# VHH binders against q99177: the designs that were tried, part 19

Target 1, 341 residues: q99177
Amino acid sequence: MKRGESQAPDAIFGQSRAFALSDSSVNPDVIEYLKSVRQEALRTNAISIKNHMNLQKRTRHKSSMYDDEDEGALKRHAISPSLIRLQRNVEIWVRWFNSVKATVLTNAYEFTGYEDETLDLLLLFLKNYLEDMPSKCTTVEKIISVLNQHSFPEKAEEKEENLQIDEEWAKNILVRLEKTKIDSVEDVKKVITEGDKHELVGYNQWFQYLINNEPQHTTFHEKITSKQLWVLIKYMSNTWIKEIHKKGRHYRRLQDWLFYILVHTPERVTAEYTSILRDLGKKCLELIQKKPVEAHENKITLPKEMAELNVEIPAAVENMTITELTVSVIAVNYGQKDLIE

## First folded at step 4 (VHH)

Design a59 (framework vhh_rezetamig_d1)
Fold by ESMFold2-Fast, scan of step 4:
Structure a59 (fold): chain B 341 residues (1-341), chain A 122 residues (1-122)
Amino acid sequence: as target 1 above (341 residues)
Amino acid sequence: QLQLQESGPGLVKPSETLSLTCTVSGGSISSNSYYWGWIRQPPGKGLEWIGHIYYSGRTYYNPSLENRVTISVDTSKNQFSLKLSSVTAADTAVYYCARQGIDETWKPFDYRGQGTLVTVSS
């Protein structure tokens, strides 16, 4: 088995991904645990990348033009400038990306597994938001009435600071509540726990959604299900990655969504899903080699939400492009290293 | 000093509920310093975290097991239990109960039971 592969059974790595954050004294320690486990996996992957790159360097050294070798022999060992750049930077790029992924997913987990206490906090926040609205329609008044029938635990309000809920979350829930028949608090709970997972159908609806909405990690829990994630990856491969690479009309928004798609792609995937990722990786490699772009012009940007998590692009990776990052992540994290050898 | 002991049926039929209990001796489960959890190891595979519980009753579950898992604690008996509903052959594994320090969640569980094999078969 290959050392450091993300698809290898990793009980500790899988375990850390499953931890939901909630109101407890261990929240900072849980974050550190997730970071430390992922940093260990990153380090192992980085060592694997270094070894692979060293083998590549040895092969190229054997092709010295100073040795009066056959023209065909030199050509067989030749490697493109784009691939050299990719091989030189893949370790740093993937290490940085995996660190960001760990940070984002750690923050996403506070909404995983809505316990009764967490759900009561969400209901209380929603009730307070609706009561504070300057203008209330009949639907809002009915929802407030339903929520007033619920008995809240005395300690629920003390935990609200540990939840990443805000007025935008409440506004989005309200939109769904207005479209739903609400007769009891259980109906409200169902709307909160069930995302709009099946509202969008097909390429055009998803495209319009992505370009018109700010990329957020919570969308990958509330609207983009596992099945829909793979559909979006296929759309990236077939159409959107080209638009991002050439700086088409919506490239910045699509790039930010692609970044989150990479973040939310599971580490263990089926052979079918590996094939889908490989197709995206091949497309990225093709774009890099056939239509190279200057890194200083096409440098990666992050979703606005990353600023709140103190995630920055360090100098060492600031000239990376999303296309280069995408193929690097696929090659290293999903066992497709032949794409970059 | 501290000992954790799994108990429960070693054979469960498909679609039924797998039920295990962990008895803690040599230490109190009513401690603000520890989580108490369940992990499993299918034959020939690595360890998989199922979930853990705090003595207050607060639970944390592996999302991959969805809502099939319930972990409960009985502080009066110094025990905690696992219920896994709608089992299939894929749930065949050695099940371990374990303790983990809240300040050391990045480390492996510091204490484990000896493990109990649960086979899901008709």
Scores: ipSAE 0.000, ipTM 0.095, lowest interface PAE 19.8, mean pLDDT 71

Design a6 (framework vhh_rezetamig_d1)
Fold by ESMFold2-Fast, scan of step 4:
Order: C-alpha cells, then sequence, then structure tokens
Structure a6 (fold): chain B 341 residues (1-341), chain A 123 residues (1-123)
C-alpha cells in the first residue's frame, strides 16, 4: 500500500514523513540514502552552528552588544531545555492541534462555487440575520426590502440549517453591502459572489488589516487567497512571530491570526511552500531558545470562533505557547522533524 | 456526478455499537487524491470530525473518539463504513459521510457530503 511516501501519521491534515534510519524490511540502498540525508543534515547543522559560534567569538570584544545571552547556549543549541520540552510534547501538541483544525474546518462549510441553490441559501441566511437585528439603519432596511423581493425555493429553510455559516459571515457581507449601491437582489448576489474588491497589497496594508479585524474563517475564503496566505506566512516569519513571542503590542490579535493561518494552511504543499514554512519554523526555534517564555505562566487561548465549539484543552496542551505550537505543526505536519531532532 | 449516501440503523441502544455505511456512486473510492470520512452534528451543536480513511486502508481518527471509532473501506463495493462502540446519548447526531480533497493551493475540508442520517441513541 506504500508508494515511496511513508504512510501519513494519525492526523487529518499536514504532511509528515518519519525517516527510519534502520528498517530491515526496506531495501539497503534506501536505508543508505536515508542515512546519507541524515548525515548531510547533521553536517549542515554542525557547520551552521560552528560558523555562528565562530562569528560570536570573533566579535567577543563587542560582547556587551549581546543581550547577555550565555555563550554556552549557542554551543548547546540542540540540547537546550526549551528544545527538550518541545521534543517531549511535540506529538501530543500536534495531535491536539490536528483534531481542533479538523473540527473547526468541518464547521466552516466550503462552497465549491456559487450555484443558484447555494446562493439562495446564502441570501436566506443573510435575510434572516438582518431581520433579527435589534436595531436597523435605513441601509439595512433597504437591503431587507430588496431580499424580500426574491423568491426562495421550497424547503430552503430546511437546507439553510445544513449550511453551517455563522453570523460573522453575515456581518462581513453587510459591511460590503453598506459600501455598495444596492437596488436589486442581483446587486446583493454580486457582492456575495465577487468577493472583496479592495485587495490588500504589501506589509503595511496587511498589518493594519490584521490588527484592526478579528480573524474569521470567511476571511480565508473571501479575502485571503492562496497566494496571499503564503505572503502572510512570510510576514509572520520575518516580523510578526517575534512580536507575538515577546508579547509586544497587538500580540493577542496577531496570535489569533497565526492560529487561523495554521488552520487554513493546506495539507499538501509544494517544495517552495515547504521552504517558506521551514523558515517560519526556524524563526520559532530561534525565539524559543534565545528568549524562553515561562510556559507555565502562559495558557494558550483559542480564538473566539474556535472556542465556541467547546474544544477541550488538555493539561499537556494548556501551558503550550503559540511559538512552540507553530514549530511543532511545521515539523510534524510538513516533514520538517529535523528542526526539533 | 459524484454522490455519497449514508445508510444504517436510525436507532441504537446505549452501550451498543453504531454502524453506518457510505455508498459512493459516480466516482471511484480508489483514488490517491482523496480521503473519505465521517462527520457528525449533535442537535444544537456544530460539526465534529470523526475520522477519515485513504483507499489503502490507512485511517485518521479524532483523538477524542479514537478508542471507540473504526473506519473501514471496501473498494470492491465502492463503500466505506463507520463503527462507533459504547454509544451514549451524547452520540445522538446527524451523521454525514464526506470526501476530502487534497489540494496544495486551496483549502477544501470537504467537497462532497452525503445528505446525512439521524442516529438516535435511546433505549
Amino acid sequence: as target 1 above (341 residues)
Amino acid sequence: QLQLQESGPGLVKPSETLSLTCTVSGGSISSNSYYWGWIRQPPGKGLEWIGHIYYSGRTYYNPSLENRVTISVDTSKNQFSLKLSSVTAADTAVYYCARYGIDEYTWKPFDYRGQGTLVTVSS
């Protein structure tokens, strides 16, 4: 049943491959290849560590410019207490995350395209949401009036309950409807199907959007395209993960966005995308080892939308940091276990 | 057109095993691009992923259910099945079978789902 790819671990999402250095059932040439890959990885890591330590020693007269970090910490990078903690908990943490991700995403119903029947269900949901609002402005009343002109098919109310979209989708659609001239139900349909016409470009626009808006599953279908998801992961790697780790300004909001990004990252990714994830994982490791956070004093919190699903947080996961989770997910789900070995 | 259809008893007694079958038509289960799985929705709650299976027989289970759940595939009948042991009233739900696409570029948690079957756990 095996075809080169190692059978996936017990996880619904993510790619993971465990390289067994010894397996008597495997061809000797394959075992030698895997051993050579591991030796090359170890050699590359050793050279990188040695080069880094040599740079540190050569700038020793400028040691006061360092953050009072122990030189021994650099020499013991691979066996630091933070890395030992990570190694001991990685499988439990990722297994928990994968179960949360699976539960969360099955509640974020995906539309493979907007068919007339699906669109009618979305319009009915929107209409019911708007009609139930305790206070209505003139714009909301006009939209309700327009929706009341639409003929809904029989049993649409029964089918709507299977749609599993939430009030946040309706709130996001309403924001766009308020910015659009609505004269007919076709205008409402167009707003639903076209997506947000205001594409965000560049670091500053995305940063402002993330800090000013709560993450929602609908955002990853309507605003964050596949291409933009990878741009955001690069921004996490280059800048935002450090702000989250040190608990800087906006760290709670950025942490929630990072959790959503991890949830919405595809199970199967190209080598290019694996490289992007690996860079984020490396940054997480650097932060954990350079600036350890007392995890016992910190409790992971799920974003509001995910917490409402009554997902349990086991004791083993309770004191995990988002930085530890991020590198764990990357290592296990995306075949980068060498980062934490 | 691909169609998934659940079948099995609508009533199961507490402590017994819930057993459901999903029949796939209009497409083959023997595909390296898809997982086949089960999700459920208890009354008044959200969807809960139960588990999924690859056509080779490899399974992935929700850790909260892993000691009670078994998913199996029969490629000759183009079917896959769910067994959930030691059921309680908390297992009362609408059960759906679903297909999960493996997509590197876009996330699709499932692209096809059955109509659902209500399973009530009661004496």
Scores: ipSAE 0.000, ipTM 0.387, lowest interface PAE 11.3, mean pLDDT 72

Design a60 (framework vhh_rezetamig_d1)
Fold by ESMFold2-Fast, scan of step 4:
Structure a60 (fold): chain B 341 residues (1-341), chain A 124 residues (1-124)
Amino acid sequence: as target 1 above (341 residues)
Amino acid sequence: QLQLQESGPGLVKPSETLSLTCTVSGGSISSNSYYWGWIRQPPGKGLEWIGHIYYSGRTYYNPSLENRVTISVDTSKNQFSLKLSSVTAADTAVYYCARQGIDEYGTWKPFDYRGQGTLVTVSS
């Protein structure tokens, strides 16, 4: 954002106009909209500037017989094969990813549980599951009595059969209900809608969770809240992306988690969060340049849950690595194109 | 309570434009907290996001569809509409209109209201 503002075409001398977007007294939707418009404008201008610079470099080289390579504080360097590969494919890779993300998130939303009708169906499913238990403790009996206080629509039983909820969901909810003081149906609703409120703390607990559990969209609603998502992105940047890139012991599981993290990362973020993404992008670029992709590299595959949606993987995407995708997404979608110039 | 209802032709010929309208009842479309959008489900496939619109008229489209899609809003009628041009058999789907919020981190909230859906068949 800040770097993008300094490159704004409305500043003749390369100075950006002061622009305050993070004032908490301003409506968040207006701020997000303004950030979206600014990001689009900066993205378009960055492409135009890059094209102009490429043309200018060709013209200058062609016209000069005594071209000196000492052109200032920084000398011109040859671009690595890995960076050329990245620059050539970045737009195709990101367009594919954005299409996948749109499809995936839309399908994830069918299990939202946040509107009254869906919540009634979830409560009914939970009630039926608990009543069918072969042995009931005092806590389970109390929860059933609380659920019996709720008035279910008559047609809810018919609609429940069409909703894809399994026993594993009910078992997970019960674990949280047993750890929560339940006095009313509203308390049960909060456990369902607020997700898993038992926070994992620190690097070791999150690492063990990720390697021992398959990523699912429900995890990003129940356990990985918006705040915790940014903590995981920092862990990716500091440690896990290196393990993924070198194909370490847990690379396939961590790669799947990274793909889910990219899908669930908001499209519009504050300058502080853009900085966190930039750090991950810089680490990805470093890894790509120092440890290039080999010709016999395994073709990219979508995580199991996403693959079941029959999403197309075009030829241009087949040989892409998750590290290359990550820096591409950060550069294009979050206004950090200077990383791949 | 808030209710969304799709309306429009159930049959469209190939190469023509698919047109649907969503009527919002029990609440105002002129809200700064929500976007109003379209999603579809082709037979035997998953849901696909088409796009959404803010009451000011600002739009966001699925990149795969953006060259064929137009979403518009009419705040005076409390309605928003979808136009999808140059349709093919692949555009045959149940089309839903939906409401979507945004949180303090700029993250899109899950859809909280959805219409009953309307089947649109593309056939000659």
Scores: ipSAE 0.000, ipTM 0.391, lowest interface PAE 11.9, mean pLDDT 73

Design a61 (framework vhh_7b18_3)
Fold by ESMFold2-Fast, scan of step 4:
Structure a61 (fold): chain B 341 residues (1-341), chain A 121 residues (1-121)
Amino acid sequence: as target 1 above (341 residues)
Amino acid sequence: QVQLVETGGGLVQPGGSLRLSCAASGFTFSDYYMGWARQVPGKGLEWVSYIYSGGRTEYQDSVKGRFTISRDNAKSTVYLQMNSLKPEDTAVYYCARQGIDEYTWKPFDYWGQGTQVTVSS
């Protein structure tokens, strides 16, 4: 565990300050996001009006009892059992999901950042690890030199043992440090706090990453940028959701990633991003209709990290599939309820 | 500087009631979403309730029908009315402001200091 300490109110407050400071450093992006929220609100109102007009049109036409000769226009086709199941459960499923999402994101504050004291202890651990290496290359010697310029707090060496950090962490940090230009302690701190920012490019690299790595909250802060999140949602829509629905070779891992993607998708998005979500929702609906959900065969499983939070799974949620949850979340949380009407 | 100050915690008997208050300063309160989360002994933080800038509310299933979140924009204060309290509700309760993170959705970007609620006879 990176902290090696019991959680305290001061630690949470420190994390909140760190997040607030990071947020303020991207203040222009926050303003752009708020503008996009306003634009989305205007678009949502327009869509709502269009849907309402369509509902009124259908109601008016259906009440035309004397024009029964136009059978194709008067009759509504029977709703599939899969769609009935979806309509019956959508409110309960999304309410449960929203509760899980809030719980997961709230608990993320325990381990998504490092307080200055913890960071100093991590730097000391790294320095000691590097100094203990039997043979040192020029890069390692340079990093040690940079770390020796840092003034460690008194008794930091004594507190280092409480971190519960290991040599594997230090080895992983060293790999990243070797790929980064290090001129100061601030550069080393940045590598430790910002994670592995090597960009994965294209479908094949992302697919291999997802199937070989377990999803964690920290991955969505450290590796997956906002732009990459939307690329992953497009890959889900185009290819991966079908693999998940048919229970293909990698379905459990991809299902876990999809759950994390839904959790980390912002609730306020632009019109362009709403369109991407709508495409995924349409694909989910298509898959549900082509291969009906067998209630007795389906049990939702939470990703490991989320399951450890001891979230309750109500009876109404137990038989839900991730495909059904995905279209439900998109329909309710992103103003696309016409998908399931 | 953004500040959230919580009051109203204390010791209460099972079946009793408490009202938590969170006084906010340093930002335009009416523009932000506000919420409550709790730290249960031996467990991580769990979300309790959420109130949007427009007044819409959401609750964790275990507190629905017992807890009510509300806000007073004129006083820059958010409240949590807790009724029919159970021993399981014993926790440190935190007030938080909803933030926006480009990378991930974060319900909260600023947190209060926390207030202890103990439900015991």
Scores: ipSAE 0.000, ipTM 0.306, lowest interface PAE 14.7, mean pLDDT 72

Design a62 (framework vhh_8emy_2)
Fold by ESMFold2-Fast, scan of step 4:
Structure a62 (fold): chain B 341 residues (1-341), chain A 122 residues (1-122)
Amino acid sequence: as target 1 above (341 residues)
Amino acid sequence: QVQLQESGGGLVQPGSSLRLSCAASGFTFSDYYMHWVRQAPGKGPEWVSSISYSGGRTNYATSVKGRFSISRDNPSKTLYLQMNSLRPEDSAVYYCARQGIDEYTWKPFDYRGQGTQVTVSS
């Protein structure tokens, strides 16, 4: 099978994807992976939206016929104005979000998409940076010695232009290396590939981190582990989504973090994680019901980094709130569409 | 019914300028990113330029950057491509394209026009 099979569509539209990355090239393997994941997400989304529209039609048909209020249902068949607004807009909102998610993740994978080749290139860049330093301390000399024990493949250099690495990246890695005991190349690789070894613990530490730091896609690869992501989603559900919805003191920053959390939440999740997402979705729905969208305008805004990716909020979704987007994404992308039926 | 209709192509000499237009109908034009894509005989399609919903953000292929300018007029639902300092290698059929989401496949465009021929020769 030729890998170039998808190249005809990619050739037609390759430069359009490049505009999202400011003339950056992206690994074809990463593009194929993201395309596969995107196709699955869009297929699930399209089916869910189609089924939801069909259910709305059935609901309208059912409401035109007399139904016994207590026949098989403990609750009245009345639908709130807020839920109708969700049902009306879910297709446009989730499609827009999935497009943004694809753009952000494509940019993120430009740095991480070549695990074997990328790592060798990063190690080579770091080695050259450290060797070129005009003054070296004992720690730097030890790190250079360790890197000299590694055999660098010549092939790794062919993809140098696809990576966004520079002197600032090297300086940040060096700071982490200086705080870590380095005895082997494997230790250096671990520092490059791992997030912060000192995991933030508990609500207060995470809250302070979120309000004092702007979200970036790289943060979700370098600092926020999979385990930590789910802890943050629980904090959103328990406390922060209510603060965002009521426009509390830090609502804009927390909204930006929630948007990035949704973007970086994996498309395939376990039953346990689906339950965590469902709890967040239920909380969003509860907040929307208690404080209807017509009574407030917490219009979604894009984090600063999105401007660099040329992402815009179209007129069709400009009045969407993050609370509405959150329950919509959970319902459609994670098979919880009963929340909005 | 989504429709995109390009116009303004023709035969011009190297170093000349040409302005392409694309008339959009059947959708809310201001809600979509728009693109110009070209295809020369015997070559694959090449993305040329993109423009955001409002026109506030634009991008260009390296081969045309500094020579071409994309713009849009949302009230008239028209997309434009101003082409300056044209070269023989710019000869191609130019297509107007709407950025969208295919429900079953990740694609940057959902609709394209019929194209307008640009020939740069003596």
Scores: ipSAE 0.000, ipTM 0.147, lowest interface PAE 16.8, mean pLDDT 71

Design a63 (framework vhh_brivekimig_d4)
Fold by ESMFold2-Fast, scan of step 4:
Structure a63 (fold): chain B 341 residues (1-341), chain A 122 residues (1-122)
Amino acid sequence: as target 1 above (341 residues)
Amino acid sequence: EVQLVESGGGVVQPGGSLRLSCAASGFTFSDYYMSWVRQAPGKGPEWVSSISYSGGRTLYADSVKGRFTISRDNSKNTLYLQMNSLRPEDTALYYCARQGIDEYTWKPFDYSSQGTLVTVSS
């Protein structure tokens, strides 16, 4: 039996709340009127949406329909099965997501720390590397001076000889140290533990980085700063969410990055950042309504790293899409519930 | 059993106000759009107003815009219609109705109340 073919369409429609107007207490004229209003609403909804898709009058957006905003809400409800599906599942989808977010952020603390002994060996290796440099600039001399203030454990020299570190690591650390204000050994330790924070600039550099690198929780501490996170959310809103939704080129990798972006978005944000999230939510809602997706064909997948954290998609939420999850998270976690009303 | 029970109708002078209430039972009230429909003597039924799940969206007939306010209290499963600046032409039987919706198709309004009489006269 093929997937989906063993499920009769009748089973799905049998689950709907299909009610006939059968209340004997209601005047028959009113019942006929309510049926006629439904017919008119359906015809008007079809025409309005066709006109919205086919006719454009120079930068007309949703806000330009003020006189019919309430009618638009009723129309969206009437002919958007995807919106009804979203409303029915939003609580369970967001609850699952919040559980995953808690798991990832809790485990991130375990992966951002070096053991003190290992860190001391890395500092010793770096000190020896810098001292062996034939031409030292003022910055290098300052770093050596700072490292000389650190009290290395006895036999650290012996243990350092057994550490499998190459000169390329030291060269990369030095480049970052030269760009950082170093006043103490703690500042050097931060550079070692925080990873490469070299800023990527613009859409193309970030796009190439995302498609060529697997998302990991450590990347959001080492490469993606707070400011860069919001830039990526804007790129998602403007371009990448559309590619993910239609299953375009690189959609799986971009989906994995979007999932991590949602995980690493702070719980409390400013009005400016709320506006950025709302724009992404609006874009997700537009895609869901204009290009409805079959859940069983477009179901969410998780980043590879999630398997190591024992995170899985339970049957109850298996059929959700990343576009649906994104607008759900924005609506519930960031006070934008009006988007899915 | 789905039930919609109205109250608040009566006789009022032109320019007066009335508040209609509709108590819902037998279904999850907060899952449905709700509407008010009226039928004046000798005329066909006329849709008056609709309200979304939470009350964040409202829709009004042109004849009542600026005078009537639809609202709901989901904690009490109750729909309201505040009618201000009433006119003789507002005289009608008023019905509250539930919008039928499913995840796959558009459905008609599926349940209505028995009707409450509102008379605007001197």
Scores: ipSAE 0.000, ipTM 0.281, lowest interface PAE 16.7, mean pLDDT 71

Design a7 (framework vhh_rezetamig_d1)
Fold by ESMFold2-Fast, scan of step 4:
Structure a7 (fold): chain B 341 residues (1-341), chain A 123 residues (1-123)
Amino acid sequence: as target 1 above (341 residues)
Amino acid sequence: QLQLQESGPGLVKPSETLSLTCTVSGGSISSNSYYWGWIRQPPGKGLEWIGHIYYSGRTYYNPSLENRVTISVDTSKNQFSLKLSSVTAADTAVYYCARQSIDEYTWKPFDYRGQGTLVTVSS
């Protein structure tokens, strides 16, 4: 039932507790970034520890079954229409979202796991693009020569159409190849597989990127690193979710980016990352309660890439807002149900 | 290495139940790090997630299919199975069994996939 335990949330809660030693040995630039993330996480944890009311709320949540009568009386006095709406729909909304996430990611990453075969197709596309260039400089001729040394499998025909590659992808790869010393096909493969080495830094660069670019799954594995994903979630929490909720100038684009962020957020996360998600969830709940929006006016829409998969939007989900979805996903999938109780 | 192999009838009559089994070798289903699931690809269409199961027996289904789908696990045989009831021509597809990591973000949410088995629904 809706008030009962659900299978999806329970399966992903409290199963990932990791000591993060892999991030401890890095260069000075990366150390500054990790220090920033660590300081933010510590600040968030310190606020949570010092929040006596929040700690009591969490303790009460675990013990709710002991005092159902008293608990019910308190809920009747404390429940707003917005919270009632959230509580009634949270399981249906999250179940739908989890199915969309599974379908979307399965389609988005169909070929990324087939390293040798997919890479050969990428190399073939690049070779054909470069050979078709009207003017070839010395560097381009050298790259073509290197690619001509590679033995392309005859099998590549049908699968080529499934790759999300185009002339713009080839142009971007060429720019990186021109800045790299290429002596073998292995060097070309490395440039393709390493992704964009140039990282966006800071709030202003990321904000400009998000408003000027449509979100795509390739962005989340080529440009947005795991560490950067958590920085973007913090930016959502601190600034962008408010813009989305009030339907500000860039709300449609930011809403699409938020949906992609939710899809690409890992199922199991550390306590540190859970704290970051909790902050976003609390901000969403605050916005829903302070300024309820008419549900029929602020209906959820799937980003273009996801909508092309013809995913069904049930009536129960049709009038959901992205702010409501975000807190629901955080509460159910990441063990933060006390936020909506 | 880890291998997943689908097995079951390639032809199912309309209104009957489609039944497939996935045999896992080179790894254990009894792991708290993975879901085990089913996905399908109808001719000329994209991949559709059907559902997945945790070794404890806990299941997660695509809402569009949940009234027709049942996934079960047999940890003693290192197998998991799919039953899809009341099939129609729209259920004709290549069916894949797959493993999904739940501990970290990966490039491929289903890290391992079977070779696929074609199931045709016709009289």
Scores: ipSAE 0.011, ipTM 0.455, lowest interface PAE 9.5, mean pLDDT 73

Design a8 (framework vhh_rezetamig_d1)
Fold by ESMFold2-Fast, scan of step 4:
Structure a8 (fold): chain B 341 residues (1-341), chain A 123 residues (1-123)
Amino acid sequence: as target 1 above (341 residues)
Amino acid sequence: QLQLQESGPGLVKPSETLSLTCTVSGGSISSNSYYWGWIRQPPGKGLEWIGHIYYSGRTYYNPSLENRVTISVDTSKNQFSLKLSSVTAADTAVYYCARQPIDEYTWKPFDYRGQGTLVTVSS
């Protein structure tokens, strides 16, 4: 009879603590500040009298949505084998996922950022390329002006010849610079380090992109913006998760994209984004309860890039499905444990 | 300007505790902008994040290593340390200490690291 948290504030605090343990980018002092803000909001709630009255009404009226199932015993007997399997394995599945995520992100991002010296060489190459252009528009002139305000180390020019960058790289950077607001050298540095984020629009363009391209970590920095990530999660919820679950057309490619989406979804999100994740979690629960599939038929497989890291899949995780992993990650990492409890 | 330097034994016996210290110079560990962490690279494998610490003493560990790893900070010496217990041959790796910028909602890559130190687990 070991039971978890029963109060909403305890659940929120538990969620923040779980994020702190699983995401190295999350500052525990910031989490503590957010907890204090939440706690103060709860303490100073001017509608506490209204909430008390609502609780009184709910306990007296059996006809509420909360009471649409009459008997507690019937509710307990309604727990599906699929949900029992999920409840038994959620902790080990999420621990495995969090371990894989940490390893994957460390390998993907640890040394992919440009060091100041390398970035200075890239900036110098770009400056020289732009200055040598025979015709300069106002945008190019502004970029040159911004770059001229940057102080280049004397040795940067000597090392430029040793970088394997060319005019094609510079042309691609210029295309992105022309689409970006450039007011400082930091804006130019950001364009160089962020890659091409040209926006795809709508379901059909994104679907074609996903089925024709293998997911890579760089894609989530060079092509998928934060806004577009949430659009893709909505598409997963509304359409693609059911195709993955039933092993429909493009099942394996969409499964790989879903795994990358889970890895690249931020640890801390707004209430609106939590709602989007909850909707995906609810859809996953619906699919595993309404159309159960044998785990041995739908074993999760790691995407190629992640498999190359020799990440071990334990026997306990070997028979997990991506649908089960998705709802587990949402429930534990995003404070939606009520979905599976 | 900022420099991180690993130090500690290069050979550890199986079942014993691996202990490394990172000395930070040219910058202060007592910064609210950074985590200080450990990563390793076993021969022929990719990088593995071990964990990181905030100067207040709060720690975050790789769940796969959580039960064996302890990271501590000594702000008076401008140092932080790694202890990994119950080592096996699988813990043989080049160990790096590193600095990581803090962002509440995103993973930030490490922006500085030490040169690395090889630790071999053998009799």
Scores: ipSAE 0.012, ipTM 0.502, lowest interface PAE 7.0, mean pLDDT 73

